VHH binders against o75319. Designs and how they scored, part 120

Target 1, 181 residues: o75319
Amino acid sequence: GNHIPERWKDYLPVGQRMPGTRFIAFKVPLQKSFEKKLAPEECFSPLDLFNKIREQNEELGLIIDLTYTQRYYKPEDLPETVPYLKIFTVGHQVPDDETIFKFKHAVNGFLKENKDNDKLIGVHCTHGLNRTGYLICRYLIDVEGVRPDDAIELFNRCRGHCLERQNYIEDLQNGPIRKNW
Below, E stands for the ipSAE of ESMFold2; O stands for the ipSAE of OpenDDE; V2 stands for 0.75 times the mean of E and O plus 0.25 times the DockQ between their complexes.

## First folded at step 8 (VHH)

Design l17 (framework vhh_4orz_3; at its last look DockQ between E and O 0.01; V2 from the best seeds 0.00; counts 0 for: pae O 12.4 > 2, placed apart)
Fold by OpenDDE, look of step 8:
Structure l17 (fold): chain B 181 residues (1-181), chain A 120 residues (1-120)
Amino acid sequence: as target 1 above (181 residues)
Amino acid sequence: EVQLVESGGGLVQAGGSLRLFCAASGFTFSSYAMAWLRQAPGKRREWVALITSGGRTDYADSVKDRFTISRDNAKNTVSLQMNSLKPEDTAIYFCAAKEYPYLGTKYDYWGQGTQVTVSS
């Protein structure tokens, strides 16, 4: 139902653009039906997301939703001009190769089609931290050749929170490179 | 030719069960997420359940814990086990396919639908 995700309130709504990338991470926005369970200052709707992005003088060009459910908000809650991608991603587990590949493919496709602008790829899971951070870092490591520790540090700094899941961190630091095509 | 053919619909009493089936052909079934949607008279079509190509599932709140979606890639079928049916579940149920990952809300392929009627 309209249950607020556990610890959702503990995380900053929106991070900062990752320098040198087109990525920005945020926690899941919640549709209006959740507002009755939140203080006004705790509310973070799809509309709020776009307002906050605008406040950073940025523009979203794509939203990648990694949550495992569709209960939090509807794609219809987003502007029609911003494409929405859903990649169902199970929490707490390192994403499988298929998920990683789908993420990379989506990102690469976006970059090919958006060479003429500086629009951002907004990525979120529930908290916009662990799954989100893993996949962004996995991309930076596998595709951009960034050192694992550098990718993790960059993400953590920009998100305003550190990756929490040791299995994710371990896989990023010591795991194999995943397929890029 | 792409085809999605639903079956298993019918009349059932409240509290009863039905199992819907959808047989797919004409596309690479294993690469698609499969979904069930339903449309009741006078209402908008609503999403009911989804199963990804990898077998991950999700459900609408209204059917959660009552309905179970599953797929058989060897047979190119997707099924919906519906338990504890309610009159509110009365609708035409549609099978739909979406290429993974999903962009937007549009499905690539649709079945013709099967009628489910739950009497009080």
Scores: ipSAE 0.006, ipTM 0.207, lowest interface PAE 12.4, mean pLDDT 92
Fold by ESMFold2, look of step 8:
Structure l17 (fold): chain B 181 residues (1-181), chain A 120 residues (1-120)
Amino acid sequence: as target 1 above (181 residues)
Amino acid sequence: EVQLVESGGGLVQAGGSLRLFCAASGFTFSSYAMAWLRQAPGKRREWVALITSGGRTDYADSVKDRFTISRDNAKNTVSLQMNSLKPEDTAIYFCAAKEYPYLGTKYDYWGQGTQVTVSS
């Protein structure tokens, strides 16, 4: 159903642009049907997302939705000018190599097509934290050659919340470099 | 003010070796990828080698296995060890810096360059 995801209310809706990158992370926006179970100040709709991005003087050029469901909002609720890509990503386990490859491929395609602008890639899972943080950090480590702890610190600071899942943190810090970009 | 200052260029016999240095100041050196590029007479500038903030290295095919890039974050220096030099390596060599080298096309900072001349 339209139940509010566990702990969704506990997280800031939208982070800040990660400096020097094209990434911004946020929790999943919830369409109007979910608002029956939210106080007005707790609402975070697709419209609210774009208003908050605009307030930061930024523009989204792609949304990557990592959730394993389509019930939170409809892509049709997004501006037609913003491409949308869903990469079904199972939670609680380190994403597999196919998922990591799909994410890297999407980012690299975006960079190629958007080399003449400064638009952002918005990335979210349910909470915009663990799966989102893992894949963004995996990109920074594998493609950009950033030290794992620096990637994690950058994500945590810009998201406004720290990565929580220890298996994700361990894989980022000590796991193999994936050369699938 | 950001400065990148190259040194170590000069004349060298073909088959010889040379080590270039680049001293950096005015920015957080350890957060930047560092690169060497070169421009031969009458040619366009070409990328030679790169070392990321995390220490991963990458090389142009023409210099692979002959050149080695390294960095010393304590001294804010990057170096290029150039072995088995050929006359085709003759060029002005530039040090350059970029925070995320694969996310864009423009380097943020450039040195003035140092001449390397390889005689036959």
Scores: ipSAE 0.171, ipTM 0.623, lowest interface PAE 4.7, mean pLDDT 90
ESMFold2 (binder alone), look of step 8: mean pLDDT 86; pTM 0.876

Design l18 (framework vhh_4orz_3; at its last look DockQ between E and O 0.01; V2 from the best seeds 0.00; counts 0 for: pae O 9.7 > 2, placed apart)
Fold by ESMFold2, look of step 8:
Structure l18 (fold): chain B 181 residues (1-181), chain A 120 residues (1-120)
Amino acid sequence: as target 1 above (181 residues)
Amino acid sequence: EVQLVESGGGLVQAGGSLRLFCAASGFTFSSYAMAWLRQAPGKRREWVALITSGGRTDYADSVKDRFTISRDNAKNTVSLQMNSLKPEDTAIYFCAAREYPYLGTKFDYWGQGTQVTVSS
């Protein structure tokens, strides 16, 4: 059994590059074993991800996988030239400071190593929305000094879906700036 | 010392065009993303346009298709061509630089700004 994640079909597979940043968000790609439970138009595999990115005239330089499980696809199903990083992020709870730090560290490292190209950081959780949106917005707020409402608006517009978890939204809007280490 | 010096601001009628320039010195220009931001009277500074070291451009929705950012790495300059200007484009325009491109107002270096006034 490979059950399709709840509500996964309800979300656009891939968002748009967030202007002025290196981020693009998407829902989790599903390996071929899940396709038995999907109509052809519903499929979104790791290869479909890369095709959709190329259709936008973009290239991935890093994938940050925020899911707390390994069941959706295997890193070896990705092109060998694309770095992959798993940051286990508990769902439905505001990520802790250690998780936020790991995300910031990964993004900053990528930006330094990729300053001479235009490759994107692909970020996903299960739906590419709540955990993904929280950590991207937290980075923009804490590291880049973007106002919380502006970060949330940018993410929502580029993802094509609004952040849904109220505790995430409240923490971004009203919570403390996290120290940037 | 790092310097960013804006020029080309002034008065222009609505519907007109203006070209801003920013001359950069004191850092490795070709390795930096360059941006234009603006601050209208009584408002917060907002991002307008960005060009990466590799030449990728991004624009705020309010200026997309009207403004064009360009860079000349040989002359260490960045420019902003502003077409179809509207009174709401009236602001002080700032040149800014950062090694990592980002959205927002956090940049490593800033110019002093140049005034653009668009009359109705």
Scores: ipSAE 0.012, ipTM 0.432, lowest interface PAE 8.3, mean pLDDT 88
Fold by OpenDDE, look of step 8:
Structure l18 (fold): chain B 181 residues (1-181), chain A 120 residues (1-120)
Amino acid sequence: as target 1 above (181 residues)
Amino acid sequence: EVQLVESGGGLVQAGGSLRLFCAASGFTFSSYAMAWLRQAPGKRREWVALITSGGRTDYADSVKDRFTISRDNAKNTVSLQMNSLKPEDTAIYFCAAREYPYLGTKFDYWGQGTQVTVSS
């Protein structure tokens, strides 16, 4: 039900914009029903997300939700002006090619439609770290041609936490390029 | 012409089971996520279960461990096995399809719905 995800409290709510990109990563915001299980300072709601983004003088243009469940918050909890995209992504395993392609397609579509602004693509999974980091890095590597180690370092620095899953790191560093179209 | 046709609904006693079916046609079934939603009298339509094109499943908390969604791409069907039914499960059940991108909560295609009534 409304149990707090394991280790969720251990991660910074929101990272920083990745320089040179439109990406920002954050952990999953939790709807109000979770608040009773959290200290006030631990709470991180959809509203809190937007407040924190604003504090960084940034604006979200898209939210990509990579969580496998829908129980954490509702799209209705988000402003109507910010599109919400769900890409069900299984944890702990490297995302499949279809998932990677969906992510890339969504990002490319956003960038095409948002050339006239500097709005951010907010990406999150449960912790906003492993699945999130993998897909962002995979995009940077496959689409933007960034060196794997550079992409990983950039993400880690901006998220404030390092990718933890060795299978993700290994795939990013040594895995094949995935199709972009 | 796109069609989603539900079947399998009916009256059942509490604790009983039903299996709903949805037959799809008119679109590339295998590329779509399929879902079941339900609407009880006087209540908003609510999401019940979803299965992605890749076969990943998710459930509403209220039906988790009782309901199972599955799909057969060869037959263009999606099913909902409902066990341990409760009176609270009484609703019109709708089959729906959604293609990527999965924006918001809207679905691209809807069935007409099938009535499920669980008596106490």
Scores: ipSAE 0.007, ipTM 0.253, lowest interface PAE 9.7, mean pLDDT 92
ESMFold2 (binder alone), look of step 8: mean pLDDT 85; pTM 0.862

Design l19 (framework vhh_4orz_3; at its last look DockQ between E and O 0.06; V2 from the best seeds 0.00; counts 0 for: pae E 7.7 > 2, placed apart)
Fold by ESMFold2, look of step 8:
Structure l19 (fold): chain B 181 residues (1-181), chain A 120 residues (1-120)
Amino acid sequence: as target 1 above (181 residues)
Amino acid sequence: EVQLVESGGGLVQAGGSLRLFCAASGFTFSSYAMAWLRQAPGKRREWVALITSGGRTDYADSVKDRFTISRDNAKNTVSLQMNSLKPEDTAIYFCAAREYPYLGYKYDYWGQGTQVTVSS
């Protein structure tokens, strides 16, 4: 179906580039079949995503899709020049080590291949908040050595919404030491 | 031999201004992102500002709109203009360089630091 995800309308479509990083977070874009239940100003399609990124004078170099479904939009609706990666990420639970590893590997690969430009990694789940915020913060903490509270505050400010799930916040602040491989 | 040498530190009154400089040698300066970090007594080193090889700048929220980072690729220098200084800006300031851009405390090269002290 074309059912609008719960609370999806309540979130800003696209955040701002996170300063000092290559990340930008957004909620899942919705293909045309969903628009019948949306006011024109509520629409946020794959095309709208790219228009909003260009309005910020930025360019996407990779999209990482964390949703556990493929019904929201088709990757072929994205420009052929923008790589797309799906990492199926279970909601409501702290992502497992395998999921965290896949995310770290994808980001490291991007940074290696894009060291001579300023293109961004776009990351989304359904709302662009909890799973997205967790994995971005997990990367910043584990790989870049950012303090947990600083990573969380940076994400919250740039997304325009605060991380909501206490188990994610607690794991970021107090969770076990994790290997990067 | 790679060198990053900071200068311009010193004692300044709150509300005053100071400009830090970092002279770089021994690597292809124009290919690196350059950053300033600082460490106050008893605290962890924190990121302050970054400028990419392409000239894009980013700042920590605590210094945004007060500090300006810039670079001169012809002279292999990076500077940090620090305005409206506060006592909490007191720290050793380090210049750092990284070929892979952006945020973190992992840099390829580091300077020895320059002391900035802001008095009430």
Scores: ipSAE 0.017, ipTM 0.342, lowest interface PAE 7.7, mean pLDDT 87
Fold by OpenDDE, look of step 8:
Structure l19 (fold): chain B 181 residues (1-181), chain A 120 residues (1-120)
Amino acid sequence: as target 1 above (181 residues)
Amino acid sequence: EVQLVESGGGLVQAGGSLRLFCAASGFTFSSYAMAWLRQAPGKRREWVALITSGGRTDYADSVKDRFTISRDNAKNTVSLQMNSLKPEDTAIYFCAAREYPYLGYKYDYWGQGTQVTVSS
């Protein structure tokens, strides 16, 4: 249950806000039980997440968890003021239309309810890269009409790591637009 | 310096056509959604048409099927083909740019506008 995800240590814990958007991507924070398997400098807990966000002079307003497990941390580890949404998303494959829709709906709902603030939508999968990047880019492409290459470049730059999965990249660049409602 | 310069406005009879142009400079044009808005005398400014950076188009119901927005990224221009014009289309037409067309309510850049007058 407390196995550190493969290559988890290789990724920056938190990216930067995507300019012009409310998105910020990060790798999965790990609850305290994982700390015994990590060097102090490698630790990244829910608390560390919020501290790092604050260091960027930002505030999280929503966390979307795309991991396909619940073993990494509990919603109770988060401040009560920050809503948590779980969208079970299978790794390595392009998310299905339902998953994409759930993500879009959640983002749109947040934006409607948070017009009076500048709080961020924190999105993460295991590494906060492929699934996370795909869904964020999918939103920008489908909802905002952004050019796929621009969306991908923006995400990569802000996350500090590039999307790695060719099937995700190809779907974003050449795949059909998914329904927004 | 960022500039949006509209052209193509004028006087036209009802049922006629006009084509508006907007020339952009001073920013990465291809990364921005471009929009046309209009303001009639005594009325609030209203959105008319939008084209995203990816080329998707959207129109106000009042102009749908009559107006066509297009862009040329090589020339940094956006155009509005207006067909079947009505007196109600009389307004100052503004070109505007916004990076994300639906995430915000404000446009980043504005033109000075061009007058369109449709006579009955």
Scores: ipSAE 0.386, ipTM 0.741, lowest interface PAE 1.2, mean pLDDT 94
ESMFold2 (binder alone), look of step 8: mean pLDDT 87; pTM 0.880

Design l2 (framework vhh_4orz_3; at its last look DockQ between E and O 0.01; V2 from the best seeds 0.00; counts 0 for: pae E 15.7 > 2, placed apart)
Fold by ESMFold2, look of step 8:
Structure l2 (fold): chain B 181 residues (1-181), chain A 120 residues (1-120)
Amino acid sequence: as target 1 above (181 residues)
Amino acid sequence: EVQLVESGGGLVQAGGSLRLFCAASGFTFSDYAMAWLRQAPGKRREWVALITSGGRTDYADSVKDRFTISRDNAKNTVSLQMNSLKPEDTAIYFCAAREYPYLGTKYDYWGQGTQVTVSS
């Protein structure tokens, strides 16, 4: 289907690069079939994503799609020069350890492969907020040693919206560090 | 203008200790990883130690357990405590900064270097 995700219009399309990291977060881009239900100023397509990244003088080197569905856009709508990875992540609950590990593995692989450039990892779920923020913060805490409150504050500031789900926030602040390998 | 200014270098006898300091200005210090590198005469510059913005440290094998890197975000300084010094530690020591999490060999900013000479 082509129904606009609930509350999708209420979120900024693309955040800002998170300083000191290679991450940028955004809401799910929507292919042309969704635009019939959107005002022109509300549209945010895969092309719009890349235009907005270019306007920030940045370049994407990987897109990690955390959605649990395949209906929003097709990987073929992305430039062939940008690798795409889907990590099926169920919403509403803290991601399991396997999902967290897959995310860490993808990020670590990207950083090794892209050590000589400044390309960004674009991460999105439906709104680019809760699942996206959780996994980015989990990576920063577990792999980079960032304090939970500092990771959350950085994400919120750069995304332009605060993490909303209390179970995610509680797990980041007080939950166990997960294994990195 | 970004500046990294090293100090604390000098001459020391083998087995002695020395503490290097690097004062940073012109950027948001707490967002950067800081490193020390060194270059002996006629040799390539080599990485010595790193401290991330979050405080995690890493060391070259040749200095492990003898050197300690630390940072003070309130004073915008990074330091390198160097114990049990050997003549092979003689080099110009450079402070460097990069935006985390890039772990390659490139650094965004460099200091001018400070000479450390260890005599037998």
Scores: ipSAE 0.000, ipTM 0.108, lowest interface PAE 15.7, mean pLDDT 86
Fold by OpenDDE, look of step 8:
Structure l2 (fold): chain B 181 residues (1-181), chain A 120 residues (1-120)
Amino acid sequence: as target 1 above (181 residues)
Amino acid sequence: EVQLVESGGGLVQAGGSLRLFCAASGFTFSDYAMAWLRQAPGKRREWVALITSGGRTDYADSVKDRFTISRDNAKNTVSLQMNSLKPEDTAIYFCAAREYPYLGTKYDYWGQGTQVTVSS
């Protein structure tokens, strides 16, 4: 039901824009029903997300939700002007080619339609770290040609936390390139 | 022509079971996530279950551990096994399809729905 995800409180709610990209990572915002289980300073709602983004003088143009559940918040909790995309992504394991392709396709579609603005692609999983970091880095590596270590470093620095899963790191560093179309 | 046709609905007693089926045609079934939604009288349509093209599943909290969604790509069908049914599960159940990356909460294709009635 409304149990707080494990270690969710340990992570910064919102990272920083990744320089040279349109990406920003954050942990999953929690709808109001979770607030009773949190201290006021621990609360991070969809509304809080947008407030924090504004504080950075940025604007979200798309939210990609990688969580494997829909219990954390509803798309209706988001402004109508910000499209929401769900990509069910299993935790702890390297995303499959289908998931990677869906992510890349969504990003490319957004960039094509948003050439006239500087709106951000907000990406999150539960903690906004491992699955989120992997897919963002996978995009940078496969599509933008960024060196794996550079992509990982950039993500870690901007998110304020480092990728934790060795299987993700290993796949990014030494794994094959995935199809882009 | 795209078609989604639901079947398997009916009247059942509380605690009973039903299995719904949805037969799809007219599109590449294996590329789409399939979902069940339901609408009870006087209530908004609500999401019940989803299965991605890759076979990943998710459920609404209200049906979790009671309902199971599955798909057969060879037959272009999706099913919903409903166990331990409650009167609150009474609704018209709809089959829907969505292709990733579809933005928002909309579905590309809808069935006409099948009535499920659970008596106390």
Scores: ipSAE 0.009, ipTM 0.214, lowest interface PAE 11.1, mean pLDDT 92
ESMFold2 (binder alone), look of step 8: mean pLDDT 86; pTM 0.869

Design l20 (framework vhh_4orz_3; at its last look DockQ between E and O 0.01; V2 from the best seeds 0.00; counts 0 for: pae E 14.1 > 2, placed apart)
Fold by OpenDDE, look of step 8:
Structure l20 (fold): chain B 181 residues (1-181), chain A 120 residues (1-120)
Amino acid sequence: as target 1 above (181 residues)
Amino acid sequence: EVQLVESGGGLVQAGGSLRLFCAASGFTFSSYAMAWLRQAPGKRREWVAFITSGGRTYYADSVKDRFTISRDNAKNTVSLQMNSLKPEDTAIYFCAAREYPYFGTKYDYWGQGTQVTVSS
């Protein structure tokens, strides 16, 4: 169906670029079929996403979709110039090692292919917060060597919302480093 | 020589069931994620179900709760149990494989496909 995700309206549509990184987080854009259930000011479509990114004088080079459904929008709704990657990620639980590795591999691949530009990796789940924040922070911690608290603070500040789930936070702060290759 | 061979397709009435099989050979099966995709006449090929090398399963929304993907690493097979079939499920169904950790839409190996026809 086209029911609006719970609490989706409560979150800022798009965060800010994370300084020192190529990451930007946002909540899931919704295709037109959802608009009839939203006030005009609440609408956030794939087109709106790109407009908001442009308003920040940034450009998306990759979209990583972490949602566990296909009902929100279609890859065809995105410009052909921006690759779309789906990594099905179960909500509420810490992503498994395979999911983490998929994310890291995608990011590293992007960075290798985009050394000559400053395009962003756009990451989203439903709210663009918990799963999104965990995987971005996990990357920063495991791959870039950032202190867990610094990574979390950076993400929270840039997203405009704080990671909410204690299991994610706990794993980031005290969990083991995951393999990078 | 890599081979993926589908079987189990056919004609079935709406509400019926089919079980598709894919037999794999020529590669390290247990290291690959396996998927079923389908292509209906005049439509683009679409993803149906996916199972990782670790056994995690994912489904297209259109087939959730009706289809079940499973694998048997000992036999190098992947199967798709299709229940509560609908006319819109009519398509050629393809078995495909991709090596971990590739996460794109490209698959390394493809079967020839098997026809599934659901009559109303």
Scores: ipSAE 0.006, ipTM 0.247, lowest interface PAE 10.7, mean pLDDT 92
Fold by ESMFold2, look of step 8:
Structure l20 (fold): chain B 181 residues (1-181), chain A 120 residues (1-120)
Amino acid sequence: as target 1 above (181 residues)
Amino acid sequence: EVQLVESGGGLVQAGGSLRLFCAASGFTFSSYAMAWLRQAPGKRREWVAFITSGGRTYYADSVKDRFTISRDNAKNTVSLQMNSLKPEDTAIYFCAAREYPYFGTKYDYWGQGTQVTVSS
């Protein structure tokens, strides 16, 4: 279906690069077929994503798509030079250890392959907020040793929206460090 | 051993300009990202500008288009050009360094800070 995801219009399309990291977060881009249900100023396509990244004087080197569906856009809507990885992540619950491991493995692999450039890892779920924020923060906490509150504050500031789901926030603040790298 | 020494702070009228400098020693400067942060009395420290080891720059929304961060790897310095200053920019400005690759939000080294005071 061409139905606009609930609340999708309420979120800024793209955040800012998180200082001191290689991450940038955004909401899911929508392929052209969704545009009949959007005002021109509301559109945010895969092409719009790359234009906005370029406007920030940045370059994407990987897109990690956390959605549990493929209806929003297809990988062929992306430039062939940008690797794309889907990690099916169920919403409404804290991601399991296998999902967290896949995310960490992908990030670490990217950093190794891209040690000699400054390209960014783009991460999105549907809104670019809860699942996206959780996994980025989980990486910063578990791999980088960042304090939970500092990771959350940095994500919220750079995304331009605060993490909303209490179970995610509580797991980040009080849950175990997952050393499954 | 490691030192970050800020300079260039002072008193300036609103609308004026200042250039801050940070001299670095005791580490391999070219492999570090550099940042400026600031702290006004009674407020928490906030980042202002960030420059990667490769020279890409990022700014807080409140200073975008007014401040410019730059680095000189040959002289081990980072600077902050501050234009169109406002009273709200009054703060102690800190230089900070973070080693490449840039994981996390913690800075490895901090300077002592330099006072910037913007009067009406």
Scores: ipSAE 0.005, ipTM 0.180, lowest interface PAE 14.1, mean pLDDT 86
ESMFold2 (binder alone), look of step 8: mean pLDDT 86; pTM 0.874

